# Designs tried in a protein design chat: VHH binders against a8e7c5r167to518. Part 20

Target 1, 352 residues: a8e7c5r167to518
Amino acid sequence: YKIFMDSDSFYYSLTYDLTNTVQRQGELGKSDQPLWKRVDDRFFWNKHMIKDLVDLQAPQVDFWVIPIIQGFVQVEELVVNYNESSDEERSSPETPLQEPTCVDDIHPRFTVALISRRSRHRAGMRYKRRGVDTDGHVANYVETEQLIHVHSHTLSFVQTRGSVPVFWSQAGYRYNPRPRIEKGERETMPYFASHFEKEVETYKKLVIINLVDQNGREKIIGDAYLKQVLLYNNPNLTYVSFDFHEHCRGMKFENVQTLTDAIYDIITDMRWAWVDQAGVICQQEGIFRVNCMDCLDRTNVVQAAIARVIMEQQLKKLGVMPPEQPLPLKCYRIYQVMWANNGDTISRQYAG
Short names: E, the ipSAE of ESMFold2; O, the ipSAE of OpenDDE; V2, 0.75 times the mean of E and O plus 0.25 times the DockQ between their complexes.

## First folded at step 5 (VHH; framework vhh_3k1k_2)

Design p30 (at its last look DockQ between E and O 0.01; V2 from the best seeds 0.00; counts 0 for: pae E 15.7 > 2, off the site)
Fold by OpenDDE, look of step 5:
Structure p30 (fold): chain B 352 residues (1-352), chain A 127 residues (1-127)
Amino acid sequence: as target 1 above (352 residues)
Amino acid sequence: QVQLVESGGALVQPGGSLRLSCAASGFTFSDYRMRWYRQAPGKEREWVAGISGSGGSTYYEDSVKGRFTISRDDARNTVYLQMNSLKPEDTAVYYCAAERYVTWTSGGTTYIYEDYWGQGTQVTVSS
């Protein structure tokens, strides 16, 4: 199993389908088809580039065409040791992770991976690309999968981010301009519906976590979002509003726990994908779709918080962690750096 | 004593339907995921369908998707396999299995996997 990085943005594997989640891979089953024929089209970044090759209908194409994703991939092996001293070098999100030192085999180990897949649809810079288009695609759509691997067990938890699916814009590079709605409510309805119909088809149920400010300049976008949700009236959509700035003022990101506590039952009910050598154990029954205005920093923090809750549940279920203890500090620090790196990478990609 | 007893196997014509039942006893049924396996003559035992402990998730082998439905009744400690549109290729001994997740053990990481199997029931699809 090898993952290759061409840059900070592009990833490919010769042996693993980076475009599909563990759950989707299970659904697809074993196939003799080449990787590029099994990909999730949304995340096949180089699809357009290979079009001419595919059109040749040459058998050699199957060997030469490797699907590439734009996004983020990081894999870490973690050791569950509650007696370890803090590693200051890994506490800063700006510090590149060093290879973990070999730790005593007496302690449980697990592998954690983050895979973020950026949609090839409506790719562009954040100030030029906002909202939904007539095809139901939203700006800065990213699927993020957290993987936990222990022995023969693989667990997956998937989240998405994406721009508020209405027609809106925010022009300007040097100042924080006011967002504006570009189309009326009724005109927006079919496109809003189109977006979420596809999402529901893919993920079954969606829990929207809208982090847009409930006051100030962003309010108009939040109100438009809620209104569309109400008009659409789909039982497979749950809408949660959390004013990130109100709760996390002064970089108090720990206050995101207020949100995770409030939606704890929803998180538990959503479950996760779990596979072993015998096959599928359970499936993820829905997905969190998290957004703010640009779906970057605030979104990343909230997704990380939700993912941490899931990871701890998973590790306890696996017997890697004891039921009454949190993640060890060293593990937590590495984990935070991983999510920070994810956030930074996605931000660079979207900001240009 | 742990016991799984399959029933409902029969000879049927292609295109026919059968409903298999597996009655469980001797363990906490709700804590286990339930699966159906099948073994055709000369072939290895293969997984067919599964249902989670909570019943919230079902999953199927590709060859039976859309034709077979797995369900469970926890009040009766029974798992079912509804088989529709049966094909000759579905001919096999069908086994019920109860499987539990790994469990934490004090003093370290111990993965305990429990699996219980029935004796199987013969399903034959033939013209």
Scores: ipSAE 0.000, ipTM 0.258, lowest interface PAE 13.0, mean pLDDT 87
Fold by ESMFold2, look of step 5:
Order: structure tokens, then C-alpha cells, then sequence
Structure p30 (fold): chain B 352 residues (1-352), chain A 127 residues (1-127)
């Protein structure tokens, strides 16, 4: 499938619906309808720019309506080869001259793709950068899909990020401003519920991973989140808190494994979407929703760690990766770069 | 059944020092993060300092950084707050609290936060 980028922020395809996960496309089934009639409205970035054309519902205009997402796309072809050098071959000008034929003969290959799609709701400078609004939408909402493609098989794992869905602010003119709750817990409840009812309609079950610090300035926000989760009392929500700074001091991000080990069974039970030429083989049974205060760096690190656990399970089940082995170092390095690029792109879009 | 008992509150001169203790019973102390809070007359209760269950991480409200030190002794089930360079605005009732995050996945909304609180000890800083 061909994906075109007008800048490093906007992406479209003439033939592939970038607004929908593999799973949602499977639920829609095969169709000859125009892409724009099948899109996920949350991520249809250019909807309002072409409103008159979309409203016409005339077949002759369907060719001219191409859905655009704001977000991130990166696609890499990787090889499972445990005897490769640890050098950074992708970051070097010399890497484009590789001889791929040798690898095809003896080492499995797979394609990995990362697609992040930013919600069009609350886009723009006039919206608050924190929390939920009166329509139940949250700031910095991004759906990130990690895809694996091998032969005719397409596998997908999806996560979301988004601001803590209460009414809060953090003035940015001070070096370290104190966050402030803007509405009480009872006043907040209908809007919190509105947000999560939309999420449950879409994803069925959610596992919240709250990375907000348990101490200091951030505690007031984390406490507010937990109070709303308890008040909402929905059996389809699971709430997990991880003290990121306690476990990952000194940028020791390998200690995120403490979290993924602790919730390993939850990750495994989530499963993933799997489709082939015959149709849907299995589906993802919910979603992880991850946040910190701004849903940027801490969130990206944790999402990458969860997605790596799933990726290794997927590759082993497909027979691409031997059991009981970690990813080859080159594969892991490229994986880390893909997720770093994702985080940098989301951060730039959040800042404006 | 759970009990937290603060002690060590006193009247001290500005610039003086004081050490508060909080003795815990009725739960596995090492599983809990420990916090100190304070409440001045006519004010809302505010967080002051915290220490992780491992004792490896300590956190402080900006107004007490560099003056107060939180520590814990798991063998004695006790958390301490060493307060140096005391100021009149530090006058308050000081409370200790224990909190724990636990994961619960029994098919419903998970409660993963619990608190226990002490009765408080009065600290007064005046000339």
C-alpha cells in the first residue's frame, strides 16, 4: 500500500484507510465504497475542509475526497538474523546499498509499521491543552497502531493516549507550576462518563495505565483520576498506576519491565488483531489507554514497552522468531528508533 | 485494626529543629508508601513529604525542600520527619498517612488505592 506525506505531520493513501485500525477495517468488511464513507470520524482530519463535498453524497465526487490523518507513519522491513553486527546500519548513509537477496535465502523477514492518528477533536490553539471538555473529548488524544506483516498475514496492536479526563490546568509561565483542578468531582462525573462511554463503545474494555507521579505536584491529578474511575464504576475499566519516576530514575527505562512483568497476563489476555486473505482470525480484546501529565515522553516509553511484549508474541506465533529468544539487537534498535520518532512527532504536534 | 500514631510535636522557636515519628501497626509496613501532611488553622490539609515503600525515593513540597527530611525504618515500622530551620508558617497539625496501590482485576472497576491516617501531632513555631 502506498502512503504519501505532504509534510512530516500529515498522511494519506489513495487505497488504504489510514483512519481505521486493521481490526475496524475487518469489522467493516470488504467494500467498493469510497474511503471517506468508511473512515473513523475521530481521525478524518480534513473533514471540515471538504464539508460541502462530503455532504453532497454524490458518486461523482467520491474520487476527489481523500481522507487525511494528522499523526505519524513509519514502515520498516526487518530480518531475523542473530549474527549481525550491532552497528547502526539504518542511521548510516551506507545502509541503502545493502544486498537484500542473501537475507531472503536463509533468514525470515517481516514488516513492522507504526501508525499514529491524532484525534481531530480539540485540535487547534483555541482549545485547552489539558483534561476533558464538555463534549467528553480529551487533549492530546492519539491512537497508535503497531502492525506486523508477514506473507499474507497482517497483525495489529492498538493503544491510545490522552489527557486525564477531568477539568484541570497547569499554567505554563512558571518553571514548575502547580496543577489545578477546575471542577469538583460531582460536576466532573458526567463529562468523565461521556468520554469513557465513547471509549467503551469503540474498544469494549480499557486498561488505564496512569503514569502520573504519586507524589508532589502531580498527585492531585492522579487522585482526581482514581476518584472518577471509582465513581464511574464501570466493569469494563481496569485501572493501573505505575510510579514511573520511582522505577525509572536516571532514565533507566529498562525498569519499565517491572510494569510489563506485573501486568504480563493482562497484556497477553488483550491479544491482537490478526487477518489474512480468508478474513479475520482473531481480534484485540480491548485497549491500553496510557497517560502521564502531557501524554508525551513517559507515555511513549510505556506504550513502546507494552507493544514490544505483544510484537514478540506475534512473531513467535508466526514462526518468524524462535521461541525463548529476544529480538535480534538490530531489530530492537530499529524498533526503538521508530518509537522515538513517534514520540518526537507527537510532541511537535502537541506544541503546535 | 490499622493504626498510625504520630508523636514528637512540640513548641519550638523559629530556626529550631524537631523530629516527628509515626509508628505503624496492623499492616505490612514495607508494602506502603508513607506521607506526611499538615493542616494549619483555617487552612486545607496539604501534602508535605513522601517516601516510597522501598525507601529509595523521597519527595517534598517546594516550601519544605532542603529543610525537611523524610525517612523510614522498616524494622521498627516507623516513618520520621526531621524538620530543620522551622518557620512560623510551619505551625500545623502534622498527620502521617500510609497508601498503597494494588491491582484488582475481578471484572469490575478496580480500586487500586487505599489510605490509612493518623490522628495528628501539633507543631507550633513561635517566639
Amino acid sequence: as target 1 above (352 residues)
Amino acid sequence: QVQLVESGGALVQPGGSLRLSCAASGFTFSDYRMRWYRQAPGKEREWVAGISGSGGSTYYEDSVKGRFTISRDDARNTVYLQMNSLKPEDTAVYYCAAERYVTWTSGGTTYIYEDYWGQGTQVTVSS
Scores: ipSAE 0.000, ipTM 0.186, lowest interface PAE 15.7, mean pLDDT 77
ESMFold2 (binder alone), look of step 5: mean pLDDT 82; pTM 0.805

## First folded at step 7 (VHH)

Design t1 (framework vhh_gefurulimab; at its last look DockQ between E and O 0.01; V2 from the best seeds 0.00; counts 0 for: pae O 17.5 > 2, off the site)
Fold by ESMFold2, look of step 7:
Structure t1 (fold): chain B 352 residues (1-352), chain A 124 residues (1-124)
Amino acid sequence: as target 1 above (352 residues)
Amino acid sequence: EVQLVESGGGLVKPGGSLRLSCAASGFTFSSYAMAWFRQAPGKEREFVSAITSGGSTYYADSVKGRFTISRDNAKNSLYLQMNSLRAEDTAVYYCARVTYRTYPSGTIYTFDYWGQGTLVTVSS
């Protein structure tokens, strides 16, 4: 069931806690508690419903509070088939053979899902909601989980996005003014630290991917971010900059491979969450936190590229995908559409 | 093995000046950003200043205009010129390496090595 309010998307499940990653579900362990008592508070959009239900004093209050997220959910079943081509049309009725359906049924299948969870904190208008607040929350904070399901295996890779955690603003979108820093570095330090202390507590290690342009009008924001990272000096943070517009000029998004190649060992060392019938096999060893100015299009492209590297490693590890080959073209096209839909949905929710 | 050795600390009156040095060895000094931190008695360690391989400098607001960070890549040395010293500048000052790797349009930063510290006391 979905709830659409203007451009917003709300999701729930009666039996699955959409607020928690596969990894956090494993860390919580087995419990008879109702879903709403075990949620990740950041993504529990109907939290205030608890107060109303307490006032009713209903005997089965717990099952009436179903956790709702705002974000995005898409699930696709994919088939690993390197011989299916859209141009295998018959050039002549006598020459081409129709491929038998039973051959296609023997190809490996896997399920891919994207679940994006928007933080209930600091929601608002695109150009009015920037940076960090005095509670350490950032604008446009979204946790995106990419799930792979094959047979009894569930694999999960999680990334976050969120505004540069300094105090800054940009005027209403109809004027597109230059960004402005609103507080000095000393005043910002405790709130920057507050944000990342919570992030490190949750995810242990963070790799920051800053896509803000290193020249021009965005430079003031990127410089402020780097300065705060240096001030904070936490060994659990890695800071990576990538000038997205310089490398991806003219919509050449394949040039994000420059970034993923440069950090390939960091991506590989991050690993992923893996569970099966026996329990937890391994866990993700940190998180990528990706941003641009608004954490929308550039961020989405980079997150998709990082998640693709992980997905190929996951599929090859499971033997679903042969070593040394990229995704089948049909799989890749569907993957791109899923991530494009994710980005469009996050953009509409932020702009609203 | 990486080694960072600070020197130049001492006792100085308010308004005075000191120049701290950090001798680096065991790595290609010119490839790394370097930073100064300080820790006053009973307080958390705080950032003072940083300088990139390319010479861009950063300062905490509390020292901006009074302290100047510099580096000499030929001598593998990092410096902090401290002017107009105040009692609140009393601390142990640490040299730190910011590990980084440059690629076509970005840089990866990590923090991995610290010196032993040099004591600066500002007292009348």
Scores: ipSAE 0.012, ipTM 0.454, lowest interface PAE 9.1, mean pLDDT 79
Fold by OpenDDE, look of step 7:
Structure t1 (fold): chain B 352 residues (1-352), chain A 124 residues (1-124)
Amino acid sequence: as target 1 above (352 residues)
Amino acid sequence: EVQLVESGGGLVKPGGSLRLSCAASGFTFSSYAMAWFRQAPGKEREFVSAITSGGSTYYADSVKGRFTISRDNAKNSLYLQMNSLRAEDTAVYYCARVTYRTYPSGTIYTFDYWGQGTLVTVSS
């Protein structure tokens, strides 16, 4: 399938639904309906732009409407070779996905794709858009899907990020202002519940990874989040706190392994989507919802770390990687670039 | 500055006819598709008709066979001939400029400029 890019933020495909995960597509099944009628509404970015045209209800609309996502798409073909030096090769996002070459014992190959979908709801600049609204939408919600393709097999792992789902604000962008809570806990409860009821409906189970500092200025937001989780008291909601600054101070991002090791069983139990020619082999049984204050750099690093763990498990399961080996250095470097690009792109979108 | 000014609205009896006009200025009129919309009291704005820069026409089912959209590029004008008017045609009618971008598998449309509207009342 072909993927097209417009202005570094908008993506569309002629043959692939960029608004739905592999798992959701499997659930929807084969349909004769036009693409724009099958989209995930949250990520149909140009919906408002074409509203009047859709309301026309003309048959030609099916040919006019191309769903567009705002976010990030990158696809890379990787070779598992532990003897190769790190060579950074980038593929164009406009290049159609190609079937990987046959997997052999010497140099197995696989395709990796990273797709981030930004919600059209409450999309805005950081510091201006924070928290939850009365519709249960959070500021700057992004769904990120990692795809692995080998031969006829497609594997998917999905994560989300979004603002802490309480009413809070942080005024100003030139300095680091103190965040403030805008509404009390009782007033916030129904909207918090509304947000997570929808999330649970979509993803079955949620594991919250809250990266907000446990000390200092951010603590008030972390405390408010935890309190709401406790009050909500839903067994499908797990809450994990990890003080990113404490553990990764000095740009020691490798220390995120402390988190991934701690939640390794949760990661394994969550599983992933796996489809082949025969159909769905397995499903992802939950989702990580990762956040910090802005849901940018820290969040991106943690999501990448979790996704890497999953990718290695997937590749080993497929026999592409040998057991008890890490990702080859060349693959790792390309992978890191992909996630870095993802983070940078989302950051620019947040900045307006 | 882009401007769209509708005219021709008024009171008409059922079965009557009206011709609406939209005068465009501030842009190359011939290069743009144009559209008519209407909004009845208490209802959402709805599509009525459109005409492309190439002259292709589209109609809502509710007005098909009764209304005719046309344009005069030399006069920078859009028209809507409304025949066999009904009570349910009562609304404020708006002209809009249509912008679009063509991709390999389709075209994205948006309506970026609107007129102030002209009132059409169909009453016995």
Scores: ipSAE 0.000, ipTM 0.216, lowest interface PAE 17.5, mean pLDDT 87
ESMFold2 (binder alone), look of step 7: mean pLDDT 87; pTM 0.857

Design t2 (framework vhh_gefurulimab; at its last look DockQ between E and O 0.27; V2 from the best seeds 0.00; counts 0 for: pae E 2.4 > 2, SAP .735 > .668)
Fold by OpenDDE, look of step 7:
Parts: C-alpha cells; sequence; structure tokens
Structure t2 (fold): chain B 352 residues (1-352), chain A 124 residues (1-124)
C-alpha cells in the first residue's frame, strides 16, 4: 500500500488513487495520464478548488493537482494467532506499509485497510439533507472498500451506503420527528431510476439492505423504498429488509448474523476483487447498498458484519486462516475498532 | 419449466370491472410471491400489485382502493379484480413470479419470470 496523509478527514496520496477501488484501477489499466484525470469524479472533493488551475490547461497543473477524498482511512497489520489474548495494536494510516515478510504456518500475517469515500454530491448535515435529488444523487453517499494484502495478493470488497432514494425529509435536530414523504410515487420514479441506473452501470448488480424499521415512524420510508423497487422492476436489483431495531435492541449486534446467514448465498455469488502480479484473478460481481434512516450507526454495524464474513472467506481462501476457525479474537477486536472508527468519522462528517 | 398464462383481458367501459387470472405451472406456486405488472403503449412496464406467499398485499398508488390481488394455491392461480376502471388503466397486464424469501428478521425480494400478458382496454 501507498502513503496517504490525513487532514481533518481529508486524505490524499502522492502515489495511490484513493478515489478508485482496486477493481476499478484494474479496469482502467496502466495509464500515462496524471492521477487527477483518472479519478472517480464522485469522490474528488477538491475538484472545485482546482477549477482555476485546470482551466489554465497548463502542463504544470499535473504537478500541482493532488486528488483529495473526504472520508476515512485506516490500515492495520494483523497476525493470525489463536493463542494470544486481545491486545490493541494501532497503526498510523500515514505510515508506509511494508509487505509482510512471509506467511508462516504458525503465525500468518496480513494487512487490512479500510477506505471510505464520501461523495461530493449532496454532502451535508444529516437533518438537513435526505433522499434523492433531480440528478439522481442521494444524501451522504459513501463507498467503503476493505482491502486485504498478503504477499503479492490484494483482495478488495466494496460496499456503499446512502440515503433512501426517494424525496423525503425529517425536520429537527433535538427530537425524533416523523419522516415525511415530499413527493408522490409517480413523481419520484424517474429520479429513483436515474439513481439506480448509474449504480447498476458502476457495480453491475445491487443488493439493497434496508435497515429502516418495519414498524413505527420509519415504516413510511421503508414502504416508499420497496414500492419504488417494485415499480422500477430491474433484475439487477435485490431488496433485503432487516429490522435492525427489533432484533438488535440493547446493542445486541450479534443478531446481525441472522441477516448475514440469510444472505450468505448472495454474498458468495457476489464474490470479491482479487489481484496479484499476474493480473486480475476474480472480480466483485455486485455490491451491497446498505441504508437506515441516517445511514450511520446501524448501517456501519451491518456493513462491518458483511465485511467480516467476506474477510474470513478471503483469508481462508488464501490459506491464512484454517477453514473451520473464526477470526482470532485479537484480530477481531482490532477489526471492530477499525469499523467503529469508520462509523464515528463518517458520523462526525455528516454532523458537520 | 416455469409457465405463466394470463387471461381475462378485454374491452370494458369506464367505471366497469374486470377480473384477470393467471395460471401458474412449473414451480411450487404456494412458496412464491406473485405480482401483476402492466405496460401501456409507449410507456415502460410498471408495477400494479403483489401478493406474498404469506398473503401480504401491495398496490401501486394509482390502483389502490380499486384493484384487489388474490391467490388460490390449490389451483395455482393468481387473480386481479379490477374495479372502477379508467382509461389510463389501458395496458397489457402481465403476471409475474417473484422470488420472495422470508427469514426470522426480514425478507428478500428479487425479480423473476412473467407471462405473455393479457390486453385490457378501457374505452367509452
Amino acid sequence: as target 1 above (352 residues)
Amino acid sequence: EVQLVESGGGLVKPGGSLRLSCAASGFTFSSYAMAWFRQAPGKEREFVSAITSGGSTYYADSVKGRFTISRDNAKNSLYLQMNSLRAEDTAVYYCAKLTYRTYPSGYIYTFDYWGQGTLVTVSS
């Protein structure tokens, strides 16, 4: 992995494109174009700041422009040891990662990185911006990529989060107001379609995981989402409902396993990106789009759970983990901290 | 092989009623959610109504209160009772098999098969 710098939730790298996933980078191939011309525009946060420079059309601009993302980056080196107690080891994301020396049978090592990229479109405070706009952009869209690196192998798994793509609002900062649908079903349809057409174009297949309550005040938003999915009638969309509050009340986050078990076949079919020195071994064939009302805590928990399932599969495939064992406790704890930090950081950004 | 055959379409005056039927074969009918879609000339196919294996029903806003979806598992049949028909209801109506799976904490929905359709024309 490459060196990146952190400044108030903004990240950049001189040698690595933080705006593109490993899979997208593979698809783009080797290019002599400057980094800022190869970026995913959705996540190029400083694009507006460099507009004047770009407009100069001077070759020197290529040396001045560094793409910046807003989001979260954390990298950890983990050791697979089932005999060790849980100790927190934290590595700085600014420290260059060296390739693991070797994977031995006793204590295999691997590097894990978590990268979240916030869309520059409709970024705002959680109570101020909700839903979809006329351009098909949803409030607080975030792409999260989990990377595993072992020797010359790089594995990637990507997920997204974003507001329910209908026109809705929830007013107030200090109370839990009832959500409100702002536009009717038919009026919403073209914008819903616009959003998912772009998503399907980018990720091939979408598996929606809607964590909105199936009862109570949030139900109206869930119902609206489901109706739009049915109206859109696209074979590349799968809709999954999970009542997070009902099943995970009291911080029973282990109950999310009910969801991951239920969608295990979907997870397996989706696969993940795998790249080595020879090239692309496999690709991720779809993406989970997870949401709740504000796409923060609940969403983060579910994304972490799915990502953990994938990571275990990946590590087993690589021979880093034995097939019948779970992630070592120490590894699990570090992993949980990484995702928690991700969630907290995104939450702070969303709050302004 | 999954087969869905729609029937019951025809010409009806505004304010009239029709009942559509769909005969299903090639799968365990009772285990799957079923739906009706329609496509008007020059328009995209749109959702009309759905019924889960458990009997829960869903309706598009445009047909809510006027249309009723039902099923007879013993006959492997899906029905759509259409009342108070309007000119804008003119379309080819399609029966659809949906993949609907429940699990302890929720449900999963995905697109599946549909039939050849039956034409409904509402005209004075």
Scores: ipSAE 0.463, ipTM 0.765, lowest interface PAE 0.5, mean pLDDT 89
Fold by ESMFold2, look of step 7:
Structure t2 (fold): chain B 352 residues (1-352), chain A 124 residues (1-124)
Amino acid sequence: as target 1 above (352 residues)
Amino acid sequence: EVQLVESGGGLVKPGGSLRLSCAASGFTFSSYAMAWFRQAPGKEREFVSAITSGGSTYYADSVKGRFTISRDNAKNSLYLQMNSLRAEDTAVYYCAKLTYRTYPSGYIYTFDYWGQGTLVTVSS
């Protein structure tokens, strides 16, 4: 399949529906309809531009309308090779310099793709970058799909991110801006519920992972979120908090491992979408919805960690990784760069 | 040991009324938010109503104006008064207590405590 980037932020494909996950495409079934008639409306960024064309009754519009997403796409082919060392580890080459004798690469290969789709919906008629609007849409809503392709097998794991779905802001006074709640608990409840009713319709079960700091300036937002979740009390929701300390040393995998270890059973039970030439083999049984205050750096790190756990399970199931070892260091380094690029791209789009 | 026992379900004609009860034991009832959920045959469980420890109430749009949630902390009991019942209200109704567990750096919340449910059938 071929993916084209029209600019730094926008992507399209002539033959593949970038708006839908592998799983949703399987649920839609086979169709000869044009791509734009099958899209996920949330991620169909050129919808409003083309409405005037469709209203003009141009009969050839079906073949000229190509769905465009705003987001991120990166595809890498990786090789499972435990004998390679990174450039950072090559400080003393003790072996003789000799041309490699490997004529063909016999190590297992797989393709990893990362597709992020930003929702076209905003906070109604206001250009707010935080919270929910009166239609139940949240700021900075992004669906990220991690794909693995090996021969005829396509595996997919999907996560979402989005602003805490209450009415709040963080652009108060010029000095020392603090987050503020803009609407009361009771007034917020129907819009919070509206958002999650749409999410449950789409994904069935949700595991909320709230990375908002439990102490300090962010506490008021985290408390508001938890209170709404408690009042909503939907059995299809699980709420997980994780204190992502801003004062600790860097963004280390060891700190995130505390979270992934604690929810490992939840991650494993989520499963993933698996499709081959015979059709749908299995499906993802819910979704992780991850947030911090702006759904950027902390969110990206946690999503990458969750997706890595799934990817290693997928690769071991397919037999491209041995069952007793983690991903080779070179593969992991490229994986980290892919997710870093995803985070940087989402951050630029959020800022404007 | 947390126990939630629902009662008061049954067969009722459209437009009729029922009152569901939930007897709670094994925890400090007055300290927790409580909720009602329902599950129609072949469908996923859905929210009906919730009441906080302070008495604030919340309702799904489909039941607003017809259902009333209440609690009696002296009797450790949760109630759902259901008026103007419709065929679409046919479901198993569950009483729920909020559940919480911790781990290093965080906590997890789920709906782990509910009873076996009570069947409500609305038909002519």
Scores: ipSAE 0.296, ipTM 0.699, lowest interface PAE 2.4, mean pLDDT 79
ESMFold2 (binder alone), look of step 7: mean pLDDT 82; pTM 0.814

Design t3 (framework vhh_gefurulimab; at its last look DockQ between E and O 0.71; V2 from the best seeds 0.00; counts 0 for: pae E 3.9 > 2)
Fold by ESMFold2, look of step 7:
Structure t3 (fold): chain B 352 residues (1-352), chain A 124 residues (1-124)
Amino acid sequence: as target 1 above (352 residues)
Amino acid sequence: EVQLVESGGGLVKPGGSLRLSCAASGFTFSSYAMAWFRQAPGKEREFVSYITSGGSTTYADSVKGRFTISRDNAKNSLYLQMNSLRAEDTAVYYCARTTYRTYPSGYIYTFDYWGQGTLVTVSS
């Protein structure tokens, strides 16, 4: 599975459809068709270029057209090693070291990858693009897939982020402008519903995690979201509020753990996609949809925390981690850097 | 078994007032957030108001300042005081219970039980 970066923001693969999750690829099945005929349209950034080529009606063009996503890709191989002070392979040069055999016998390995796919609809700008539009699309919509690969096993956990689906703005010439609601509840309801009808069709069940502060400047947006969720009244939605309100120096692991502890059973019941040589072993039963005001820093931290809970469950089930110990600190630090890079990249794309 | 029974609907002139009641049974009323919804003829059901177990309230913009939600935990009852009624308030009004949980930094909401509704007609 080779992934190439064409620029800072754009990615493609000659053999793997970056627009689809592991689960969606499993649902599509095997095919001899070119990649572009099986893509997820939301993330197919070179669609308009392909329209011009398809209109030319040159059949061999199909195999030259490779789907491109905008977003983020990072892949790391991690080693489960609780001994920071020692590496027996480096201190014993008596025989030539065959790294995979020696390391596999001593320290388990796994691959972790992040793939973020930005919707080609309403890529968004910092304070200038917020909320939903008349087509039911939201600003800063990104699907993030966390992959684990161990031997023949591929495991996947997917989350989405996207702006609060009401009509609102937070733009102006002043620093830190106050958010404003631009349409009333009645006028907003059809477009809110249009957005979530598409989301429910795609993901079946959604757990909304709203990180907008419950007090202060953000309250008007959080209240508007909850009112629309109540008006929409869809049993496939669960609405979770988490106040990121800071009491001290800012965000710490303890604050986010309050959320993940409170919804731990919801996280566990969500499950994940798991595929091996025998086929599909299980599937993810819905999706977390996470937002703050701009769906950047707070959103990224919470998604990383939720995905970490799932990753630990995955690695323990595969026997890569012992049940009674957390990830080694080096693994967790690399994990944190991967998610930080994800957040930084999404932020730069949103800013333009 | 959870039951919600609305009452207090009827015919009223524009500018008039009504008070709706919802009698709750089959659950610990004081532990749940409660809501009112309404459905006008030929329209989708719409949110009117909710009240948390702790008494915090919110209202749809169309009714804010005219309607007041309240609860009496001792009587297991939810109320909606409706003042300055307009023709567009004509609807069947429904009482709803939420599955509502709190935790130190937030809350979780779903809606899982509805009453049978009570008709409010505002006409001359």
Scores: ipSAE 0.172, ipTM 0.618, lowest interface PAE 3.9, mean pLDDT 80
Fold by OpenDDE, look of step 7:
Structure t3 (fold): chain B 352 residues (1-352), chain A 124 residues (1-124)
Amino acid sequence: as target 1 above (352 residues)
Amino acid sequence: EVQLVESGGGLVKPGGSLRLSCAASGFTFSSYAMAWFRQAPGKEREFVSYITSGGSTTYADSVKGRFTISRDNAKNSLYLQMNSLRAEDTAVYYCARTTYRTYPSGYIYTFDYWGQGTLVTVSS
C-alpha cells in the first residue's frame, strides 16, 4: 500500500482506506463503490472541503475524491532477534510493504503499522476544546490502530482516546488553571449517554481507562466521569481508574505495568482482529477508551503499553515469538519510538 | 449462589425517614463495592448511591444530603438511610453488587448481580 503524507498531519492512500479499521473493512466486504463512499465519516477529514465537488453528482467525481485523514501513520519492518541489542532499521512509511516471509527459522520478520485517525468532529486546540457537546462528540477524539502483518496474515488492535465526556473547561494557555464542571449531572446525562451509545454501537463493548488524577485539581473531572458512568449503568461499559501521576512520577513509565497486569484478563478477553486470505479468523470484541485531562502524553503511554501486550500475544500466536519471552530489545525500542512519534504528532495537532 | 435480598420498604409520609437493608450471601461481601438503584413506575432504573469496599461513597445529586449509604461487613449487609423523603423518591429500590477489583491507586468497575427490590412509597 502507498501512503502519502502532507505536512506531517494529513495522510491519504489511493489503494487503502485509511478511515476504516481492518475489522470494519472486513465487515463492509468487497464493494464496487468508490472509496469515499465507504469511508468512516468520523475520520473523513476533507469531507467539508470536497462538498461542492460531491454535490456535482458527476461520475467523474469519484476519480477526484480522495479521503484524507488527519493523524499519524508509521510502518516498520521488525526482526525478531534476541541476540541483537541495537540495530536501527527504520522503513519509510512511503515504501511499499514487502510481504515478510514468516519462514526464517533464525530471524522471523513482521511488519508493524501504527495508524491514528483524528475525528473531524470538535477538533481543536486542547485548551479551547474540552468535554462533550450536544451531539455526543467529544473533543479531540482519536482512533488508533496497530497492525501486524506476517505473510498473508493481518492482525489489528484498535484503541480510542478522547476528552472526558462531560461538560467541562480549563481556561488559559500559559498556566494550568483549575478545571471546572460547566453543567450538572442531570444536564450532562443525555449527552453522556449519546456518546457511549454510539461508541457501543461501533465497538460492542467499552473499557474506559481514566488516567485523571485521583487527587488534586483533576479530581473533580474524575469524579464527574465516574458518576456519569454509574448513572448511565450500561453493562457494555467497564470503568477503570489509574492514577498515572502517582505511579509514574519521575518518568517511571514502566510502572504502567501495574495497570496492564491488573486488567490482563480484560485485555485477553477483548481479543483482536485477524484476517487472512480465507477471511476473518477472529474479531476484536471491545475497545479501550483511554483518557487523561488532555489525552496526550499519559494517554499515549498507556495505549502503547496495552498495545504492546496485545502485540506480544499476537506474535506468539503466529509463532513469530517464542512463548514466555518478551519482545526483543531492538523491537521494543523501535516500537517505543513509533508510539512516541504518534504521541508527538497528535500533540502538535492538538496545539494547532 | 450469590443472593441479594432487599428489605425495609414501605409507605411513608413526605418528610419522613426510612432505612433500607440488603442482605448479601454467596460471596465475600467485604471484597465488593455495592450500590443502590431505584426504578419509579414508567421510568428507567436510576443510580442512587454507591459504596466501595473501603467505604468511599458516591450519591446522585437528587439524593445527596438526604440519603446515606453504609455497610456492615460483619453482617454482610448494605444499608440506605433515607431522610426527608419526597414524592419523587417513590420507587422500587434495588441492591446491586459491583464487580470491584482494586489495585494500588486504581479500581475496575462493573455491575453483575441485582436483588429483587423493595418498594418505597412516599405519599401524603
Scores: ipSAE 0.735, ipTM 0.906, lowest interface PAE 0.6, mean pLDDT 90
ESMFold2 (binder alone), look of step 7: mean pLDDT 84; pTM 0.850

